# Ledger of designs, part 12: VH-VL binders against Mucin-19 (Muc19)

Target 1, 175 residues: Mucin-19 (Muc19), of Mus musculus (Mouse) (q6pze0r851to1025)
Amino acid sequence: STCHVYGEGHFRTFDGESYSFDGLCQYTFLEDYCGQENGTFRILIESVPCCENGLTCSRKVIVTFQDQNIILQDGKVTAVQTAESTDCRERSANLYSIHTVGLYLIVKLLNGIILIWDKYTKVSVILDPSWQNKVCGLCGNNNGDLKDDFTTRHSSVAAGALEFANSWKTSQECS
Short names: E, the ipSAE of ESMFold2; O, the ipSAE of OpenDDE; V2, 0.75 times the mean of E and O plus 0.25 times the DockQ between their complexes.

## First folded at step 4 (VH-VL)

Design c7 (from d7 with heavy chain N31D Q99H I103F L104F, light chain S33D S100T; framework fv_denrakibart; at its last look DockQ between E and O 0.04; V2 from the best seeds 0.00; counts 0 for: pae E 7.0 > 2, placed apart)
Fold by OpenDDE, look of step 5:
Structure c7 (fold): chain C 175 residues (1-175), chain A 121 residues (1-121), chain B 113 residues (1-113)
Amino acid sequence: as target 1 above (175 residues)
Amino acid sequence: EVQLVQSGAEVKKPGESLKISCKGSGYSFTDYWIGWVRQMPGKGLEWMGIIYPGDSYTRYSPSFQGQVTISADKSISTAYLQWSSLKASDTAMYYCARHEYDFFTGYFDYWGQGTLVTVSS
Amino acid sequence: DIVMTQSPDSLAVSLGERATINCKSSQSVLYSDDNKNYLAWYQQKPGQPPKLLIYWASTRESGVPDRFSGSGSGTDFTLTISSLQAEDVAVYYCQQYYDTPYTFGQGTKVEIK
């Protein structure tokens, strides 16, 4: 299953639902352990607007996986290990891999999640079938049902894309 | 038969604007990327950038970012390369070329005949 | 940027003889996931646009004579013309498309001795 975001906030969920949303905050693109504090991974996205015309010029992505933070921005990828795990740097090398191929940066996590970024506005996430009905966020819940793709952070089904997307803000203070 | 036909040779002065064209035929224009390649006189090939005509998604080489504009009009199967202000150093042959809409494909299977641009005072 | 370096810059070969052109990349253009080399070869005759000869390092484009072959992997690649013909007089370029910006070799001029 694949989830996409591209352009001026066009989304395609794992279950195939299409919607548009162009917020200026940070949002949960994908995570597990929905509604809980201690998940195993989290993918956050932010739109970066152009200074000249207000269009989206890029999309910043932050991947948290175990003790690793992977940041995709300004056409580059950076990885930072949390201070709590500084003594296990050698283990981090096996937690993920990064590839640059053609127009894209590819991040492969040990848990089978693949993140693809075109260094611009397109972000794709590919999940193994084992992740069925185990995720949430702007990408939906990957349960095979289009009707509940707009499941909010509060486990309710939103009536529209705006309500849905706003529920996945990482901070409610952001408007 | 797949064809890319480019506009004719241009003779310009520094500071003038220019827009050259590349028309595709014999295939689905919106399903393939169009790239632009520069070849200065007696020199090699330089990748400038690419565009997907289906949604006008465009990527530039860092060397040409902000120096040129690549665009397309899918209604007439035409891609464009334009300058707002030409320099003498822009004197070169410019080729448009096609490559497949693929995640990994970056080779060019069909080429236009080229457009010679001469910029001199 | 990945730098492509061809050798030699020019080559004179007798008709019917073998011509060999080498191309080196500053870093590997082999993708581990698909085990493909992201390398192409082009032929450019005087006054003409480039023509695709080889892609994925060793796959001939349709219509290209079988005397043309590509080989190599990783950082070292070779274009071979097994029996040089008069119509093969041209400049040949290698190109990587493993990473952006896509880059070309400086070209190798092939002439008849």
Scores: ipSAE 0.439, ipTM 0.821, lowest interface PAE 1.7, mean pLDDT 92
Fold by ESMFold2-Fast, scan of step 4:
Structure c7 (fold): chain C 175 residues (1-175), chain A 121 residues (1-121), chain B 113 residues (1-113)
Amino acid sequence: as target 1 above (175 residues)
Amino acid sequence: EVQLVQSGAEVKKPGESLKISCKGSGYSFTDYWIGWVRQMPGKGLEWMGIIYPGDSYTRYSPSFQGQVTISADKSISTAYLQWSSLKASDTAMYYCARHEYDFFTGYFDYWGQGTLVTVSS
Amino acid sequence: DIVMTQSPDSLAVSLGERATINCKSSQSVLYSDDNKNYLAWYQQKPGQPPKLLIYWASTRESGVPDRFSGSGSGTDFTLTISSLQAEDVAVYYCQQYYDTPYTFGQGTKVEIK
């Protein structure tokens, strides 16, 4: 299944719910922590506004996976180790692959997640079917049911998109 | 069956605004991107940008970003290319063309007949 | 940007003879995951818009005559017209769609000798 965000915060969740939200903070686009202590990945997004227009010019994407941060920003990819380990660098190199194809930059994670970025505002994520019912965030919970797609960080169902999206902010100090 | 029909030729002066159109018919308009391609007199083809009509999401060639605006109105199956202030160097034939809405299909299978834009003082 | 270079700039061929047009990309347009070359060929007749002939380097578009064929991989591509007909007089363009901006070759003009 596929989840998208593009333009001025137009979202389509894995279960087919559409909504609009264009906040300027960093938000959890997709993760498997979902209120638990032990997860394996996070995909974070942040809108970068134009100077005078006040419109979203691009999106920054950060993928945290296996103690690595993969940063998609300014049309480029930067991969950084979050843990300073010097004993298994070859193994780490096999955890993901990066390609530029067509109008997209594609990051494939070993865990069956494909992230597609158009180097501007559009971000898509494609999940292997094994991820059904195992994820949360702005992309929804991938459970095949539209009724609970607005599940907040606190496991409640929001009445609207603004409440839902604001619950997925990564920092309380951002407005 | 499948057709892209473009608006007629335009003769303009530098500094004037212009909006040309491309109307799709014979297919589901929201299943395809619409691209714009410039061909200056006696020259080759230059890709300007594309729009997905289903949500009006646009992508531009860096050379054309900020110089033109691409838009679409899916209710009438029409895409547009617009200049706020024309220059003599904008004199060219402008084509619209479609390609499938997917990540990898960037070739253009159907083309409009072209709109000749002449900008002279 | 990926730069597309065609050769020759113009070609004069007798009716019924083979015409060969070359296209070179400044970097590979072969995607290793799907093993496809992101390369298309277009025909533009005088006073007409371009028409798609070949995509994925070698797949012929529906309705295009069998005399047109595409070949090559990576950075070097060829369009072949096995037996030139009068209606084949045109300018031919290659296009890469491996990365944006999409780019075209400068064109090869095919004329009757």
Scores: ipSAE 0.007, ipTM 0.588, lowest interface PAE 8.8, mean pLDDT 84
Fold by ESMFold2, look of step 5:
Structure c7 (fold): chain C 175 residues (1-175), chain A 121 residues (1-121), chain B 113 residues (1-113)
Amino acid sequence: as target 1 above (175 residues)
Amino acid sequence: EVQLVQSGAEVKKPGESLKISCKGSGYSFTDYWIGWVRQMPGKGLEWMGIIYPGDSYTRYSPSFQGQVTISADKSISTAYLQWSSLKASDTAMYYCARHEYDFFTGYFDYWGQGTLVTVSS
Amino acid sequence: DIVMTQSPDSLAVSLGERATINCKSSQSVLYSDDNKNYLAWYQQKPGQPPKLLIYWASTRESGVPDRFSGSGSGTDFTLTISSLQAEDVAVYYCQQYYDTPYTFGQGTKVEIK
């Protein structure tokens, strides 16, 4: 299954719902926490506007996976280890791979999540089948049912895209 | 079966605008990228950019960013290459070509016949 | 940008003889996950658009005669025409599609001697 966003916030969820949302804050694109503390990853997105015309020029993507923060920004990918380590031989394991192929920069996580970025505005996520019914966020819940794709952070089903998408904002300080 | 048919040759003066077309048939137009390739007289091939007509997402080669506009009208299965102000150095053959929508298949399997653009005073 | 360099720039080959064209990329075009080389070859006959011959470095496109073969990996690639025919007079281009911008070699003109 595939979810994507491009341009001025044109989304297509895993279950096939299409909507537009052009918020300028940071939002949860996809996660497995879904109201619990036992999640294993988050994918956050931000639209980055052009200074001259106010349209979206790029997107920043932040992936939290185990002890890694993987940042896709400015045509580059960087990783920052989040775990503190006092053992110089501590296992850090490269649990992801990064490749540039064709139009895209590809981050493959060992948990079956593939993140594809065109180095500009288009971000896509492909899920291994094991993730069915286990995710939430702007990409929907991947349960095969279009009727609940607008499930908010608070587990209600929104009537429209604006209420749904704004519920996934990660910081109230952004307006 | 698969065809890309381009608009006819153009003779223009510097400063004029131009929009040339590439009509796809015999396949699902919105399932393939359409690319534009320039061939200057006596020279090789230059990739100018591509568009995915399904969502109108467009990428340009850095050399052509801001120099041309690539667009598509999926309702009539047609892609376009457009100049707002032609220069004599734009004299070339322009090809459209398609490649599969796949994250990994950027080779062009079908090409249009080409549109010769001549820009002279 | 990945620079594609062909050699020779032109060559003349007798009918029935072997023609060999080299293409070198400035960086590897082999993708480790699928173990494929993102390299294509095109033929452009006089007055015609380019025509796809080979993709994935060595896979022949449908309808292309078996005298055309591609080989190589990583940064070094070869197009071979095992027995040149009169209809093979053309300019041949390699193209990488590993990363954007997609780039072509400068072309190799093949003529009958």
Scores: ipSAE 0.024, ipTM 0.617, lowest interface PAE 7.3, mean pLDDT 85
ESMFold2 (binder alone), look of step 5: mean pLDDT 93; pTM 0.947
ESMFold2, look of step 7: ipSAE 0.014; ipTM 0.572
ESMFold2 (binder alone), look of step 7: mean pLDDT 93; pTM 0.951
OpenDDE, look of step 7: ipSAE 0.019; ipTM 0.631

Design c8 (from d7 with heavy chain S56D I103W, light chain S33E S100Y; framework fv_denrakibart; at its last look DockQ between E and O 0.55; V2 from the best seeds 0.00; counts 0 for: pae E 5.9 > 2)
Fold by ESMFold2-Fast, scan of step 4:
Structure c8 (fold): chain C 175 residues (1-175), chain A 121 residues (1-121), chain B 113 residues (1-113)
Amino acid sequence: as target 1 above (175 residues)
Amino acid sequence: EVQLVQSGAEVKKPGESLKISCKGSGYSFTNYWIGWVRQMPGKGLEWMGIIYPGDDYTRYSPSFQGQVTISADKSISTAYLQWSSLKASDTAMYYCARQEYDWLTGYFDYWGQGTLVTVSS
Amino acid sequence: DIVMTQSPDSLAVSLGERATINCKSSQSVLYSEDNKNYLAWYQQKPGQPPKLLIYWASTRESGVPDRFSGSGSGTDFTLTISSLQAEDVAVYYCQQYYDYPYTFGQGTKVEIK
């Protein structure tokens, strides 16, 4: 299944729901924590404005997987080991691959998640079938049911996109 | 149902400005890229650049960067190609074409009828 | 930039005979992870815009006659018209979409004898 965000906050969830949200803070695009401590990854997004009226110039993407942070910003990828990781070099082998194909930068994680970035505002994420009903965030819960695509961080179903999206704002400072 | 309709032929003098249009219909305009392709008289196809109307993201072929401006107005489902100062070497047929933005599809499935631009003194 | 080179520049084929057009890329357009070739073929008839014939090197676009087929992988690609018809008189272009900027071949003109 596939989820997208593009332009001025136009989203399409895994289950096919579309909505708009133009927040400029950091938001959880996709994760498997879903309110618990036992998750394995997060994909975070930030809109980068370029004009005084707040038009989005690009999106910064941060992928946290295992003991690595993979940062997509300014048309390039930076991968950093977290300070909390144990010194175990063999453990980091084959965690992800990075490819450029045409206009796109592609990050494939060992766990079957594929992230596609156009190096500007469009971010897409593709899940293999094993991730059905195991994820949450702005992309929805990937369970095939449109009725609960607006599932908030608090495990409730939001009445509208604004309430839904704001529930996925991270603790990152936003002014 | 999907249709790209371009503006009519133009005859201009060197140094004049020009803006030509490409109007999409029969599909969600902001979910597809619009590319521009030049074909000089008797010559082949040259990719000029592309725009995503949903956010106005543009990319240009290095050969055309700084020579033209690509823009779009999503409220009327129209993309534009413009020159600030035309040269005789800009004489060509200009095509707009639609490109599916779902991951990795970089081919053009629907094309406009073309706009002939003639620049002569 | 990836340079696309077609051969021959022009080809005259009798009605009902096979036409073969070659397209070579200056570097591979095969993506190893999905095993797809990022190559398309277009037909341009006189006075008309180009029309998509084939994408992913060998997938025929909906509505395109089965006499048109694409083959090849990596850097060497072929468009075949198995039995040339009068309406096939056109210039044919290959295009790579593996890397930016997108590039087209110079075109191959197909005529009937």
Scores: ipSAE 0.012, ipTM 0.566, lowest interface PAE 8.1, mean pLDDT 83
Fold by ESMFold2, look of step 5:
Structure c8 (fold): chain C 175 residues (1-175), chain A 121 residues (1-121), chain B 113 residues (1-113)
Amino acid sequence: as target 1 above (175 residues)
Amino acid sequence: EVQLVQSGAEVKKPGESLKISCKGSGYSFTNYWIGWVRQMPGKGLEWMGIIYPGDDYTRYSPSFQGQVTISADKSISTAYLQWSSLKASDTAMYYCARQEYDWLTGYFDYWGQGTLVTVSS
Amino acid sequence: DIVMTQSPDSLAVSLGERATINCKSSQSVLYSEDNKNYLAWYQQKPGQPPKLLIYWASTRESGVPDRFSGSGSGTDFTLTISSLQAEDVAVYYCQQYYDYPYTFGQGTKVEIK
């Protein structure tokens, strides 16, 4: 299954729902916490505007996966270990791989998640079948049911995209 | 029959604006990429950028970013290449070309006939 | 940027004889995940737009005569015209689509000796 965003906030969820949302904050694109304390990853996303005209020129993507903090920004990828341990980082060297081909930068995580970024505005996530019904965020819940794709952070079903998407904002201080 | 038909030759002065067109027919216009390629007189081919008319998603070669605008009007199956202020160095032949949708492919299977743009002082 | 260098810049071949055009990339264009070479060849006849001949280094586009063949891998590629015909007089370009931005070779002019 595939979820993506591009341009001025044009989303397509794993279950096939399309919507537009052009928020200027940081939002949860995809995570497995979903109201629980025992999640294993988060993918956060921000629009990066142009200096002039205010249109989206790029996107910043932040992936937290175990002890790794992988940042896609400015056409580059940076990965750092968040835990202080050289030995632990060496043992986790196979947690992800990074490839560049065509227009794309591809990050493959060991947990079956593939992140594809065109080094510009388009971000795509591909999930293997093991993630069915285990995720939430702007990409929806991947349960094969379109009628609850607008499930908010608090497990209610929103009437429209604006309420749904704003529920996934990571900081209430951002407008 | 897949066809890309471009607008006719242009003779312009530096500082003038210009918008040239590329009309696609014989296929689903919104399901393929349209790219633009420059060929300066007596020179080779340069990839300028690409647009997916289905959603207007665009990408530019770094050397052309900010120098031209690529756009499309899917209601008339037409892609455009536009300059706000032409320079003499913009004198060239400009081709539009079609690319498969697949995100791994970047070659062009059908080409327009070209539009000659001449910019002289 | 991946630089594509063709050789020779120009060649003259007798009608019915073999023409060989080389293309070298500054970096490998072989993608390890699908084992494909991201390389295409185009023909541009005088006064005409380019025409796709070969993609994936060796796959002929539909309608292209079988006298045209592509070979090579990684950084070194070859376009071969096994028996040159009069209508094959053109400039030939290789193109990589392995990495952004996409780039073309400088072209090889083929003419009849």
Scores: ipSAE 0.072, ipTM 0.659, lowest interface PAE 5.6, mean pLDDT 86
Fold by OpenDDE, look of step 5:
Structure c8 (fold): chain C 175 residues (1-175), chain A 121 residues (1-121), chain B 113 residues (1-113)
Amino acid sequence: as target 1 above (175 residues)
Amino acid sequence: EVQLVQSGAEVKKPGESLKISCKGSGYSFTNYWIGWVRQMPGKGLEWMGIIYPGDDYTRYSPSFQGQVTISADKSISTAYLQWSSLKASDTAMYYCARQEYDWLTGYFDYWGQGTLVTVSS
Amino acid sequence: DIVMTQSPDSLAVSLGERATINCKSSQSVLYSEDNKNYLAWYQQKPGQPPKLLIYWASTRESGVPDRFSGSGSGTDFTLTISSLQAEDVAVYYCQQYYDYPYTFGQGTKVEIK
């Protein structure tokens, strides 16, 4: 299953729900262990506008996987090791791979998750069937039922896209 | 049968605006990319950019970014290439071409007949 | 950008003889994950648009005669016409779609000797 975001905040969840949301904060695009302990991975997204009143020019993506932070920004990818790791190079080589093909940058995680970024506004995440009903965020819960895709961080179903998306802000101070 | 039919030849002066069209038929227009390729007189092929009519996703070659606008009207299965202000150096044949919906592919299996654009004082 | 260089610029071949066109990329266009070469060949006859002949370096497009074949991998590719026909007079282009922006070779003009 695949989740997409593109353009001026157009989303398609894993279960096929489509909605639009154009927030300027940082949001949880995808994570596991929803509303519980710290998960095994987290994908965050931020819209980057062209100007104060302009269109979205890009999206910043932050992938946290184990002791690795992978940052997609300004058409480039950077990897930052957390302070918890002592053997950075060997671990990084085994935890993820990065590929450039055509217009896209592809990040493959050891857990099977694939992230595709066009270095512009489009971000896609591909999950294998083993991730069914094990994720949450702006991409939905991947349980095969699009009716509950608007499940919020608080495990309630939002009435609309705005309420849903706002629940996945990483900071409440951002509006 | 898959067909791409482009608008007729254009003769323009520098500074004028222009919008040429490419109409697709014989397939689902919203499920395939449309690319634009420039061929200056007696020269080779230059990739300009692409659009996915299904969601209007558009990308440009760096050489053509800000120089042209690519758009589409899926209701009439038509893609567009436009200039706000033509230059003499824009004189060329312009082709639209179809690309299968796959973000990993970039070859073109069907081509329009081309639109000749001549810009002279 | 990946630069595509064809050789020769022009080729004259007798009817029924073999024509060979080479294309070299400045970087490998082989993707290690799928083991595919992101390389295509086109034919452009005078006054006509380009026509796709080969994609993935060696896969022939539907309707293309068997006399056309593509080979090679990585940075070196070849288009072969096993027996040149009169209707094969054209300019041939290679194109990579491995990296953005997509780029074409400068073209090879094939004529009858």
Scores: ipSAE 0.142, ipTM 0.732, lowest interface PAE 2.8, mean pLDDT 90
ESMFold2 (binder alone), look of step 5: mean pLDDT 93; pTM 0.950
ESMFold2, look of step 7: ipSAE 0.065; ipTM 0.665
ESMFold2 (binder alone), look of step 7: mean pLDDT 93; pTM 0.950
OpenDDE, look of step 7: ipSAE 0.074; ipTM 0.717

Design m11 (from n2 with heavy chain D33E D60R, light chain N93D; framework fv_necitumumab)
Fold by ESMFold2-Fast, scan of step 4:
Structure m11 (fold): chain C 175 residues (1-175), chain A 123 residues (1-123), chain B 107 residues (1-107)
Amino acid sequence: as target 1 above (175 residues)
Amino acid sequence: QVQLQESGPGLVKPSQTLSLTCTVSGGSISSGEYYWSWIRQPPGKGLEWIGYIYYSGSTRYNPSLKSRVTMSVDTSKNQFSLKVNSVTAADTAVYYCARVDYDFWSGPYFDYWGQGTLVTVSS
Amino acid sequence: EIVMTQSPATLSLSPGERATLSCRASQSVSDYLAWYQQKPGQAPRLLIYDASNRATGIPARFSGSGSGTDFTLTISSLEPEDFAVYYCQQYSDWPLTFGGGTKAEIK
């Protein structure tokens, strides 16, 4: 299953719900923590404005997976290991791989998650079937049911997209 | 062109905290393409990497400094700072701030450096 | 940590001569190696990255070669402004480490 966001906050969830949300802060795109501390990854997104008109020129993507922080920003991929006693750089290649196909940058994580970035506004994630009903965030819960795609971080079903998306804003302060 | 400028006290007493600030001009510290680093050089000796910071506040430090160091960023002033706690005569050095070119494909290496500021630790 | 050893410590040459500077790593660093030039009283300047790529604005007389543990910086014909201390730096593993430097001085 596939989830994506593009342009001025046009989303399509794993379960096929479409909505629009043009947030200016950092939001949880996808994670497996879902209110618990035993999660294994997070994918966060931020919109980067062009100029005074506030249009989105690009999206910054931050992936935290095991001891890796992978940052996709300004056409670059930056990988930083979070553990203080980090080994050789070659070891990071065993946890994920990065490929360029035409205009797309593809990050494949060993846990079965594929992230695709057009280096601008479009971000897509493809999940292995083993992730059925194990994720949450702006991409929905991947449970095969449209009725609860607007599940907030508080495990309630939102009445609308604005309430839903705002519930996935991270603790990082913004205006 | 990007320029970096160090500022701070030239003399610090043993056991006190050394505080240095780097001002970046000609480029944004929050551009997202780069990390920002401190490197030091004791008189007549070679270069020692201290650590780097990303504009989000994410840091990595050289273990040899035994966690005596802290870095911070102030994106509104286009600055980043270094604090070294419990200084001794061994901390006497020229301190450089530098821009870090680092991504999955290559780096981290230092493409632009400040002029350096001499810090002497003496009573 | 990876220890970087540069040789010779001092290289005495005349303008127009070819300079060859060595850098050895205590373990393989693949191609993750940079070279810097430092003149007295000045900050280091990036010359080479990824073992062999010249940084922006660096003259063609500077070239880097090597991989694994053995690296060389070559200056094909020394100009007066090339007399300086040269440092290598590995970025294959943490912490980042520099060599002890090679001083190129006028004979």
Scores: ipSAE 0.000, ipTM 0.506, lowest interface PAE 12.3, mean pLDDT 83

Design m12 (from n2 with heavy chain Y55H S56T D60Y; framework fv_necitumumab)
Fold by ESMFold2-Fast, scan of step 4:
Structure m12 (fold): chain C 175 residues (1-175), chain A 123 residues (1-123), chain B 107 residues (1-107)
Amino acid sequence: as target 1 above (175 residues)
Amino acid sequence: QVQLQESGPGLVKPSQTLSLTCTVSGGSISSGDYYWSWIRQPPGKGLEWIGYIYHTGSTYYNPSLKSRVTMSVDTSKNQFSLKVNSVTAADTAVYYCARVDYDFWSGPYFDYWGQGTLVTVSS
Amino acid sequence: EIVMTQSPATLSLSPGERATLSCRASQSVSDYLAWYQQKPGQAPRLLIYDASNRATGIPARFSGSGSGTDFTLTISSLEPEDFAVYYCQQYSNWPLTFGGGTKAEIK
């Protein structure tokens, strides 16, 4: 299944739940940590306003995978080595492939995660079946059960989208 | 019809560097469609992936071997090479070169292999 | 790393019989699985990729099935040339890993 966000915070989770949330902070779009230390990746999103009235004109995407941050911003992809290991620079450069298909920029991670970005507001992620029930974040938990899609960072089920999405802020200092 | 052929010494002394070359014919190493790999097989045992390289020189190594392994490519000769430093008896194996099929939707898997070359590490 | 386990280690059959070879991954590899055939003194040959797609030139008697953690290579009717060692390989996660092999031998 597929999860996406577009425009002014229109989300559709892997299990088919739709909701709207227009946040200005950084949020966990998808990860496999889910409260544990044994995770392998994070996909973070931020809305980038284009004017004083707060309209979203693009989204910045940060993929943290192994020892590397892959940043999608301003129609460009940049890769930044994290301070994990010096010899991992060669591995990190080759843990993903980048393709342009029509108007979309596609990042395929070696672990079966496909990230699609229109270079503006639309971000989509496609998971292979091996990721069933192993992920969390704004995309939901990919377990095929709609009732659990609003699972917060604290492992509770939120009553609404605002509570759910706010639980996935990466910093409590951002309002 | 793509063919790969390994070449190099059949005997290497402990602590020295093992050096192998793979020559590709019937296809170009310079095309962006493929990567190029080394896989080894100790006598009577299974297969172990060593690494693969892209024609630009970008390399991907098995972490268990990364500290001792270097791969390089020579597009003018349609060849790629493997160096294994500080060899021991555990490095005795048949070494295969292979073409890697890896794209947006599938791979990496090995669609064509060389015949293999036996390297014995012995004093 | 993902550990690939093949069973049985040895399969003793007669020509004309059906062979069923198992490959299990320590975690899901989706459909990112290939099968190789290796005859004594020869290089491995690609048989199947993406769990079920036959490689170019591979006879129809070879078929692959499965997804996730459990995979099967089936040879519908063994020919004398099919007695060989078979390896599975995952390419879902780095590093790439192979199973320990299943030897199909004549009874």
Scores: ipSAE 0.005, ipTM 0.484, lowest interface PAE 13.0, mean pLDDT 82

